# Ledger of designs, part 19: VH-VL binders against q9m8y4

Target 1, 142 residues: q9m8y4
Amino acid sequence: MATKSTGGTEKTKSIEVKKKLINVLIVDDDPLNRRLHEMIIKTIGGISQTAKNGEEAVILHRDGEASFDLILMDKEMPERDGVSTTKKLREMKVTSMIVGVTSVADQEEERKAFMEAGLNHCLEKPLTKAKIFPLISHLFDA
Short names: E, the ipSAE of ESMFold2; O, the ipSAE of OpenDDE; V2, 0.75 times the mean of E and O plus 0.25 times the DockQ between their complexes.

## First folded at step 11 (VH-VL; framework fv_nivolumab)

Design v1 (at its last look DockQ between E and O 0.74; V2 from the best seeds 0.80)
Fold by OpenDDE, look of step 11:
Structure v1 (fold): chain C 142 residues (1-142), chain A 123 residues (1-123), chain B 107 residues (1-107)
Amino acid sequence: as target 1 above (142 residues)
Amino acid sequence: QVQLVESGGGVVQPGRSLRLDCKASGFTFSSYGMHWVRQAPGKGLEWVAVISRKGDNKYYADSVKGRFTISRDNSKNTLFLQMNSLRAEDTAVYYCARDRYYGEGTYLYFDYWGQGTLVTVSS
Amino acid sequence: EIVLTQSPATLSLSPGERATLSCRASQSVDSYLAWYQQKPGQAPRLLIYDASNRATGIPARFSGSGSGTDFTLTISSLEPEDFAVYYCQQYDELPFTFGQGTKVEIK
């Protein structure tokens, strides 16, 4: 009586980690910067929405329709700057990762003030895939 | 009328430096991103660099990264390209070009070009 | 980088004939494609943007079509001033890249 060892082929369910599309808000008063950042986000497999200033960013969150995993926040904008915007978003209990995007010319004290406003990270222009990729990886591991 | 006028081209030896200027007129220079594009003799077009309207954001082609610096003085309506460690392969006509602004957006194509300035790198 | 390949390299035609130029991208660039005309000793001139939009002051005989990876510039009836080199350019990702050009010459 030959015991047929039914070798159960454990179907390794390849958990197709559905690459969760990262939702990104780009906040910058310069249309060129917005477009350049949009291109970078696209290359990393994200989707992006843009705001022209901090007030628009606040309005997007106030209306309750917008949920972003990542916010790229410019520092110097008309109407509402990046520091004020970041503070306001935090007051509104926005939990998105907010990354300040600063100029190399910005003073260390200014960067510090920006971080203290509630940034998770601060990156210097130009933004690159290499600079953003580590931050996105952390979003997936959380 | 929109005008872009490049200057500063010439003949230089390998390893030397050269600065190009582009003077803009006929539009609000500080409202536009600007580009450098080059063309080797008898060859096609190659994008070199872009600079934001405030000059705070810059990107470069890999071929010039670390050697070239794009900058601008909005008070003088002038775009610059500092070229260091020049190589024979940098020999080209260098064009300054305006980034297109349309409505609320900008597009990374070039609606106006200068006449170009020739840079020759030879031993 | 995105490679743009233009064809043919040279197009020999007579005035009044239709010219069809191709630009193929190594990957999708959506509609982020422009066309330029360059005459000898001159700077390039913008013809088409966003694959199909004619730039200001460009004659109606010029038209652009396509999306994704395949694009076409058409000149419906060649005028003597249209004999030049034509370049496509993508602006979907950095670095911005150009095709190698198509020369339209008189037969």
Scores: ipSAE 0.875, ipTM 0.921, lowest interface PAE 0.6, mean pLDDT 93
Fold by ESMFold2, look of step 11:
Structure v1 (fold): chain C 142 residues (1-142), chain A 123 residues (1-123), chain B 107 residues (1-107)
Amino acid sequence: as target 1 above (142 residues)
Amino acid sequence: QVQLVESGGGVVQPGRSLRLDCKASGFTFSSYGMHWVRQAPGKGLEWVAVISRKGDNKYYADSVKGRFTISRDNSKNTLFLQMNSLRAEDTAVYYCARDRYYGEGTYLYFDYWGQGTLVTVSS
Amino acid sequence: EIVLTQSPATLSLSPGERATLSCRASQSVDSYLAWYQQKPGQAPRLLIYDASNRATGIPARFSGSGSGTDFTLTISSLEPEDFAVYYCQQYDELPFTFGQGTKVEIK
């Protein structure tokens, strides 16, 4: 009897290092910050889109089909600040994970108010892989 | 017309501190991210640090992290580099460098440079 | 960190000749690459950004090309003021790094 050549009892595809890319919205009024944060998000397997203020972030959720796994929310922005933006997004039933990214100069009371607006977490700038990955690692699992 | 003028360089012993200033004129300083870049004598260029236009976001090269602090005072059009625990390998000409102005495109390249100030760390 | 390797280390040419300078990255930097010129005793000057865009005021004889890991700066016809050291810089990821430089000198 002849030896069988099996056409794949097991999946023979190359092992995938990352199982899922996450969609991230970066909301910050400083274009340099947006680029630096995009750079960090890229290193952890994120695909980013940006908004230059809170009003743009709200419009993206109102007018577009966009949905995000993670929103990085700066606090101090013209037009609509991060606190107001976060409250509005939660009123709109946005369930994305929202992480505030604030200045080290912010007082603890201001950080707590930001959390009360609907953040899941609040980090101090600079954004780094080491700071954010532990908070969001569950988003990468299938 | 655009001008960046570094100052505060000099000769210092290892372990000591220096503060560099970069005075800006001829443009709206508060609208630009700023960098420090250094060049050891006879060597190439090494990026040192970046600061956002409002001063709220800062990143450093590993070689200086924990020892150097970048800061700015937009009311005085001045960028600073506080250099603590100086080492011989910190000997270099230090340039302040301007990031691109706000707009569509990319950032983190340097469209204007100061003339540099020499820091020599020698015992 | 991303290592940029420039070649040749020295390029000896006459005025009027075409200069071709190479910058190779240890990993893809997409198009996030700039070129600078530095003359003795002077600060660097931006020539090219995003691999191929000439900075304001840079003469048309300077051009950049490439993407990913392989980049080229070309000076179509060397002028006396072009003899200098040229550096490439990546800004795709932290830390931002420079190549070691190519010196373009008069043969």
Scores: ipSAE 0.769, ipTM 0.882, lowest interface PAE 1.0, mean pLDDT 89
ESMFold2 (binder alone), look of step 11: mean pLDDT 95; pTM 0.959

Design v2 (at its last look DockQ between E and O 0.51; V2 from the best seeds 0.74)
Fold by OpenDDE, look of step 11:
Structure v2 (fold): chain C 142 residues (1-142), chain A 123 residues (1-123), chain B 107 residues (1-107)
Amino acid sequence: as target 1 above (142 residues)
Amino acid sequence: QVQLVESGGGVVQPGRSLRLDCKASGFTFSSYGMHWVRQAPGKGLEWVAVISRKGDNKYYADSVKGRFTISRDNSKNTLFLQMNSLRAEDTAVYYCARDRYYGDSTYLYFDYWGQGTLVTVSS
Amino acid sequence: EIVLTQSPATLSLSPGERATLSCRASQSVDSYLAWYQQKPGQAPRLLIYDASNRATGIPARFSGSGSGTDFTLTISSLEPEDFAVYYCQQYDELPFTFGQGTKVEIK
């Protein structure tokens, strides 16, 4: 009586980790910066929306129940700057990762003030895939 | 009329530095991103660098990264390219080009070009 | 980087003939493709943007088509002033890149 060992092929369910598309808000008054940042976000497999200033960013959160995983926040914008915008978003209980995008490293005091406004991180221009990728990876691991 | 005029080209030895200027007129220079594009003799076009309207954001081609610096003076309507550690392969006509701007959007193609300035790197 | 390959390298035609130029991308660039014309000793001139839109002042005989990886510039009837080198350029990803060019020459 030959005992047929039914080798149960454990179907390793390859959990296709549905690469959750990261939703990114880009806030910058310079249309070139917005477009360049859009390109970078696209290369990392994200989707992006843009705002021209801090007030538009606030309105998006107020009126549209918009939820973003990541917000790229420029510091110097007309109408509402990055610091004021960041504070306002935090007051509104926005929990998105907010990354300040600043120009020159020599303004450490301004960077500190920006961080104190409620940034999670601060990156120097130019924004690159290499700079953003580590931050995004943390969003997926959380 | 939109005008871009490059200057500063010449003959230099390898390892030397050169600065190019591009003077803009006929439009609000501070409202536009600007680019440098080069063309080696008898060859195609190669993008070199881009700078934002405020000059706070810059990107470079890998071929020039760490050696070239793009900058601008909006008060003088002038774009600059500082070229350091020049190589024979940097020999080209250098064009300044305006980034397309329409409404609230910019497009990373070039609607106006200067006539170019020739840089020759030869021992 | 995204590589753009233009074909043919040289196109020899007579005035009045139709010219068809190809530009292929190594990966999709959506519609973020421009075409330029360059005459000898001159700077490039923008012809087409977003794959199919004619730039201001460009004659109707110039048309662009395509999306993704395959693009075409068509000159419906060649004029004497159209004999030049044509370049495609993508602006979907950094670095911005150009094709190697197609020379349209008189037969």
Scores: ipSAE 0.896, ipTM 0.935, lowest interface PAE 0.6, mean pLDDT 93
Fold by ESMFold2, look of step 11:
Structure v2 (fold): chain C 142 residues (1-142), chain A 123 residues (1-123), chain B 107 residues (1-107)
Amino acid sequence: as target 1 above (142 residues)
Amino acid sequence: QVQLVESGGGVVQPGRSLRLDCKASGFTFSSYGMHWVRQAPGKGLEWVAVISRKGDNKYYADSVKGRFTISRDNSKNTLFLQMNSLRAEDTAVYYCARDRYYGDSTYLYFDYWGQGTLVTVSS
Amino acid sequence: EIVLTQSPATLSLSPGERATLSCRASQSVDSYLAWYQQKPGQAPRLLIYDASNRATGIPARFSGSGSGTDFTLTISSLEPEDFAVYYCQQYDELPFTFGQGTKVEIK
């Protein structure tokens, strides 16, 4: 059982059919956002890991066989912003579903550039089950 | 020395609006998430809302969603709560509270609180 | 939402005695539980975070224990300044919730 902000839940093996869990990377420079988004993801059956900026997200994919079903990508971050990070991950042939999570104050031009960097979708904060679940429900299909 | 000072409380009739301010000092306000927590007279504590350090992410208790708006002005070290369509059950002392900060982690418990401002919704 | 139930509602004790306060969650909150002290006319004061860690400046007589659904705050030897209301708070999921409080009063 993972009680830290980066952890998910591990349960004992059961003879009952378990719902598929999805692996989610949460990339956001605000520790509050990372924890709140982790809480939301937990409620829809996700196991979360976090990165505090885009460079950490790139390093995670470069250093191992890391594989995520979903990446939640904030736009404005130090080291490497969300646009640059998304472009880099796609150059590295990362095929995860990437959903941008942006400020309501962002201009439409900025959101379009973010989408063009390689996002599958772009959402406005706050992240909620209602906003994200329709976009990712297919990830739970066997 | 960390200080949080709420103001703007008072007596208002149901359906009216009120804005609360929380002035922060003694820490880098823009580096912290902030919360509002309320306490009805003689009752326990109820979390009301949270706002991220840049103000771009906000969550509310169901009891206030759609009626209250949390906001901040980091240039003035001030947290706000705009309370619209007030009801009798909103009567409480309202505290602003700082999210615990440790390194780059937020732990969602409240290490510093203001002394509160009383909002009374009646008559 | 997660309901926190504190017991007893009131604990009547004398200085020097040991106080044991219970907080039970309606579902597991892992170790995401804090304890606060509140005196009349004052804001709450953080005592314990993550179930068992004392906040800065909190005397060693205060200790917290537990995980999952059952949590305890212990005051090993009550001082006159410890007579107050104590609240637990969970931060495992939104909305963040508090217990209803335990009043520790002079016998």
Scores: ipSAE 0.736, ipTM 0.864, lowest interface PAE 1.2, mean pLDDT 88
ESMFold2 (binder alone), look of step 11: mean pLDDT 93; pTM 0.952

Design v3 (at its last look DockQ between E and O 0.37; V2 from the best seeds 0.67)
Fold by ESMFold2, look of step 11:
Structure v3 (fold): chain C 142 residues (1-142), chain A 123 residues (1-123), chain B 107 residues (1-107)
Amino acid sequence: as target 1 above (142 residues)
Amino acid sequence: QVQLVESGGGVVQPGRSLRLDCKASGFTFSSYGMHWVRQAPGKGLEWVAVISRKGDNKYYADSVKGRFTISRDNSKNTLFLQMNSLRAEDTAVYYCARDRYYGSGSWLYFDYWGQGTLVTVSS
Amino acid sequence: EIVLTQSPATLSLSPGERATLSCRASQSVDSYLAWYQQKPGQAPRLLIYDASNRATGIPARFSGSGSGTDFTLTISSLEPEDFAVYYCQQYDELPFTFGQGTKVEIK
């Protein structure tokens, strides 16, 4: 599997108001999804790390000293799914904002259970700037 | 050897629907993101849509949003493009293309392409 | 969306000559740029990815360079099979876009 850290140079044709960057963990078992979501997060001023499943996400918080403002959490993943991962992270007292990013095919009851696991919000794929930015804009004010 | 074979192209009238299939072989289809890319006669290439490996994430070009649906059946190694409300400007050769899976580079460039299937939308 | 402008539109060259193809992006795409070759009646073929890396099986006479907004594909010594249309493609931002192509022809 390929992974890529987002960093380096950003350029725009118009003046934008610069804000403090936020640190985002993207948890999804599809490398394409991780890159697509990194792409979206870059457009809103985020710096991304990725985890390929819930178990990696837990290990990052257990072993590493990583600190995230936002975690984008897929539900269906091998090793440890998003529901179990979210519960575990909250048990570990992780205070990051956690936004679930789920399949359109998920039933409403499944989405409610995911919220109850400890998400702050839950969005349907595809992730877009329009869907996510209103939920997290406050993270850029501090 | 990796192969992608498109089918389902043909001549249809505006407003009608058509479904394209892309049959994959020679690789683990369920491990790859897939794209549709089209080329109008005498014109350049236009990206149409992408679908994640398990089908849970999809993005479309603005020119086809709301009219086209990308999907896949991993048990049959097949990628689909459902094209509704077809217009003359949808006339093109449609290619399915495989997203790069391995390597240290980025994703979202196309390492293998099918031969294409022609869709002609004409009154 | 990011517009890729290729120049020249047409290169008329002889076998053995060096071809230099340009691709200019309307905003930085970092190194997220690929080059494809397309011969008449065929699908495109990946030549270069991430601006400068040759895809597997691509002859050494093909090289890519550049970053940000300005990219170049160079064919150091044209072979008869190299007369084709060449496209650049960016994958830094949705929607993914291609340049309009540069035709390399014999004359």
Scores: ipSAE 0.667, ipTM 0.839, lowest interface PAE 1.3, mean pLDDT 88
Fold by OpenDDE, look of step 11:
Structure v3 (fold): chain C 142 residues (1-142), chain A 123 residues (1-123), chain B 107 residues (1-107)
Amino acid sequence: as target 1 above (142 residues)
Amino acid sequence: QVQLVESGGGVVQPGRSLRLDCKASGFTFSSYGMHWVRQAPGKGLEWVAVISRKGDNKYYADSVKGRFTISRDNSKNTLFLQMNSLRAEDTAVYYCARDRYYGSGSWLYFDYWGQGTLVTVSS
Amino acid sequence: EIVLTQSPATLSLSPGERATLSCRASQSVDSYLAWYQQKPGQAPRLLIYDASNRATGIPARFSGSGSGTDFTLTISSLEPEDFAVYYCQQYDELPFTFGQGTKVEIK
C-alpha cells in the first residue's frame, strides 16, 4: 500500500505588491519647474497634480477632495510662499510627506526655517529620480 | 519680434574653456525657460541644457554634465553657457532656444531659436 | 533615454507631391512630440507641437498625427520652400531627444 505523499505545493501567493501609485502634489510658481517635476514623478510611476502657489495648495486641501502622499513644495512663490504654505497645511492636519524644494543659492538659515515650518525633508534643485526614490521607498515601508 | 542672438563661438584646443552668450529681445525674457541645443557639423540636433526662468533650476544632458554650466542674467536679457574641459566631440553649432510658455503651463519644446554660434574644438 | 527613429532617411519628391514622414519612439511619449524644419545654414523652425498642433504661422499643408510611439508629419502638397531636413523631438522624458532627421529633397 504505497502511501502517496501528497506534496502540498504551497502556492506561494506571490503577494503582487500592487505598486501603489504615489499621489504627488507639485507646488511651484514656475510652469517649467512644474512640468519638469511632473516628468520626474511620472518616471517613478507616480501621478501628479500641480499648484502654481501656496494658496492653491491650501485650497486643494480645504475642499477635502485631495489627498497626497507626497507634496513637493517650492520655497519662493507669489501670494503664499512655501514656508507659510507648509505651516498652514500642518495647521490643517495634513499628514502628507512634505518635501521642500530649494535652490542651491538658498542660505542655510532659510532652509532651516523652511524645515521648522513642518517639512519632512528638503531637497536642492534640480530634483532627480535618484533624489526622490529614497523618499518614496520610505513611504511604502511606513 | 522675438530675437535670440548667440555669440562667443570660436576655435579652441581640447581641455580649454569657452563661454557662450545669447542675447534675447522682443519678449519678457524673465518669463521663459531657456535651452541650449547643439548640432555637430552635418549631424542632427542634440539637447544640451535647460534653465528655469529664475535660474534656480537646471538640467543637463549626460554628455555635458559636470563640464558645462547654464546660467542667465535676467537684468541683461542674456543666457550663458560656460563650457569647461572641452572635447573634440563638443564641436558644434550651439543654438539658444526659448521654451514655449502658454500661460498655465510650459511645454518643453522650442518655439524660437537663435541663428547659432560655431564652436570648434581641435588640437 | 528615449530614442526617436525617423524614416525614411531621405525622401525624394517633386513639387506638388505629398510627403509622409515617420517618427517612432522607443517608448510611449504620449503626445509630447514636436516637429521642426531646418533649411541649410538656418536654425530649426517649429512646425508642430503636441503631435498635431500647428505652430503659429505654419501653412495648412503641414499636419501632424499620432500618439504613443508612432508619429507622422504630412505635407499635403510640397512647395519649393519645403525641401529641407525635418526633425522630431520628444519632451515626455529627460533628456529631451531628437530623431536623426529626414531629408526631403527635390527629385
Scores: ipSAE 0.876, ipTM 0.922, lowest interface PAE 0.6, mean pLDDT 93
ESMFold2 (binder alone), look of step 11: mean pLDDT 93; pTM 0.951

Design v4 (at its last look DockQ between E and O 0.66; V2 from the best seeds 0.78)
Fold by OpenDDE, look of step 11:
Structure v4 (fold): chain C 142 residues (1-142), chain A 123 residues (1-123), chain B 107 residues (1-107)
Amino acid sequence: as target 1 above (142 residues)
Amino acid sequence: QVQLVESGGGVVQPGRSLRLDCKASGFTFSSYGMHWVRQAPGKGLEWVAVISRKGDNKYYADSVKGRFTISRDNSKNTLFLQMNSLRAEDTAVYYCARDRYYGEGTSLYFDYWGQGTLVTVSS
Amino acid sequence: EIVLTQSPATLSLSPGERATLSCRASQSVDSYLAWYQQKPGQAPRLLIYDASNRATGIPARFSGSGSGTDFTLTISSLEPEDFAVYYCQQYDELPFTFGQGTKVEIK
């Protein structure tokens, strides 16, 4: 009586973690900065949309069509600056991770005010893959 | 007419420092990103650095990172490249180049170039 | 970094002939590719941007085509002033990189 050991090939369901493409809004009045940030986001496998100022960012959210996982927010912009924009987005109950992007020349008090406006994080220019990657990892773990 | 004029090139020993200037005219300098691109004698082109219109954002090629600093004075319509710890491999003609103006579009190509300034690093 | 490989290294042609220059990227750069002309002792001059758009003041005999990884610069009929070195450049990813150049010389 040959006991056929049915070796159950446990199909290790490789949970193909569908690498959920992160959706990023880049808010900066400088076209070069927007493009540079787009390039960085692309290298990390994200999709990006851009806004030229804080008002455009607010409008994108007002129309109800835009949902972003991450918002890169410049501090100094015409029409509506980063601080005002961040406050407004929070008032609108936007739950996106908002990362302030500041200059090295910015004063500590200015950075503090920016954080108090409702930022999750603040990064200094230049943005790099190394700076953004940890933040993205946190978004996936949440 | 758009003009870019580099200056400050010369012969220096390894380990020394040199500053290059690029004087811009014929356009609103503060509205444009600027680049440095270099070309070793008889060789191709190599991108060196970029600076945003306000000077608040800068990126460098790995070959010069930590040694070179790009900066600008918009009040003087001048772009700078501070080069420290110079090496023989830094020998090149250095060009300042203007990033094209973006309306809604994609850019990071160079629409105008200076005539370049030669930097020679030799013992 | 993205490596751009140009071919041929040297192209020997006569005035009036068609020149075809290739630029291949190590990875896709979409349409973020520019072409430059450089004459001896001069700075580079922008010819083509976004793979296929002629820069201001560039003659119609210059044309760019391609997307992704394969790009072509065409000079439909070479003029004496077109004998120069041509470079492609990508601006899809940092660092910005150039091809090694193609020299178009008189046969």
Scores: ipSAE 0.872, ipTM 0.920, lowest interface PAE 0.6, mean pLDDT 93
Fold by ESMFold2, look of step 11:
Structure v4 (fold): chain C 142 residues (1-142), chain A 123 residues (1-123), chain B 107 residues (1-107)
Amino acid sequence: as target 1 above (142 residues)
Amino acid sequence: QVQLVESGGGVVQPGRSLRLDCKASGFTFSSYGMHWVRQAPGKGLEWVAVISRKGDNKYYADSVKGRFTISRDNSKNTLFLQMNSLRAEDTAVYYCARDRYYGEGTSLYFDYWGQGTLVTVSS
Amino acid sequence: EIVLTQSPATLSLSPGERATLSCRASQSVDSYLAWYQQKPGQAPRLLIYDASNRATGIPARFSGSGSGTDFTLTISSLEPEDFAVYYCQQYDELPFTFGQGTKVEIK
């Protein structure tokens, strides 16, 4: 971007694009869902880790060294559900972008409660590139 | 013994609907993802749809999106495929298949298959 | 979508011979590849998963190898029950796809 002239004919130097890979945590109690969501995240430039339930997600953050750009959070899980997990992560000062991925997101009262727990967005399953990429495209900007 | 038994196939006209059932026994049905896979007569295999063990996550092949609906009733150990707006190209043997879940991983490959049920779409 | 191309289309062999079946993917599928056997009038049977792991109960004469785009199913010594159609399947990306099959028939 440097040294652009106003109104001149000088060639503009291109800014070299630095593509960031994003670190994604996928929290879902169904191993099928975890794999399917990993596939989709990989196609848009994400590196995934998984957690089988909310407790595992909390444990990953407890030492303060784990961090993720994006957390995909299922709502209905044993041990600790997505609402409780999201609240706990925010109490722990986790600042990651958290996107809920659930079939009940379209029910306004349930979606509102999940959002109030600390989600940035809530999506209806199935997760697709078309649904998620517009919400997270800014994470790839340097 | 794991068993998957499809039913509901038959001969129907284009544009009509048909529902396939797959009854499961010999395993904890609610612990497994399930798929439909079809095979046109004399042809190879085509994956049709998948459903998660709770039924909350579903994906479809492009050829059937918007026309077919996969669902399940875990209390009845039954997988369903509702097929609307049927076309001649949907003529196939339809298999239900169990997604291999083993330990902590999902496999997205199919360890048990039903015997299949034939759907013929012709005028 | 990922296209799997199997070769040869037909493999004509006698019992006791070694069969080598090829599956080539249009892009890397890492090791997310399975092999199935289908006998006439029957549903497919899982043989190999994750490119090289035999499914439970599959005889040792079946082995799989490869990664990325090139995969091989080997049957070290054909038995009469091995004359069937064999399919590869990838599960690296949606939609999950199968090869068109290799028929292993008696010479």
Scores: ipSAE 0.771, ipTM 0.875, lowest interface PAE 0.9, mean pLDDT 88
ESMFold2 (binder alone), look of step 11: mean pLDDT 92; pTM 0.936

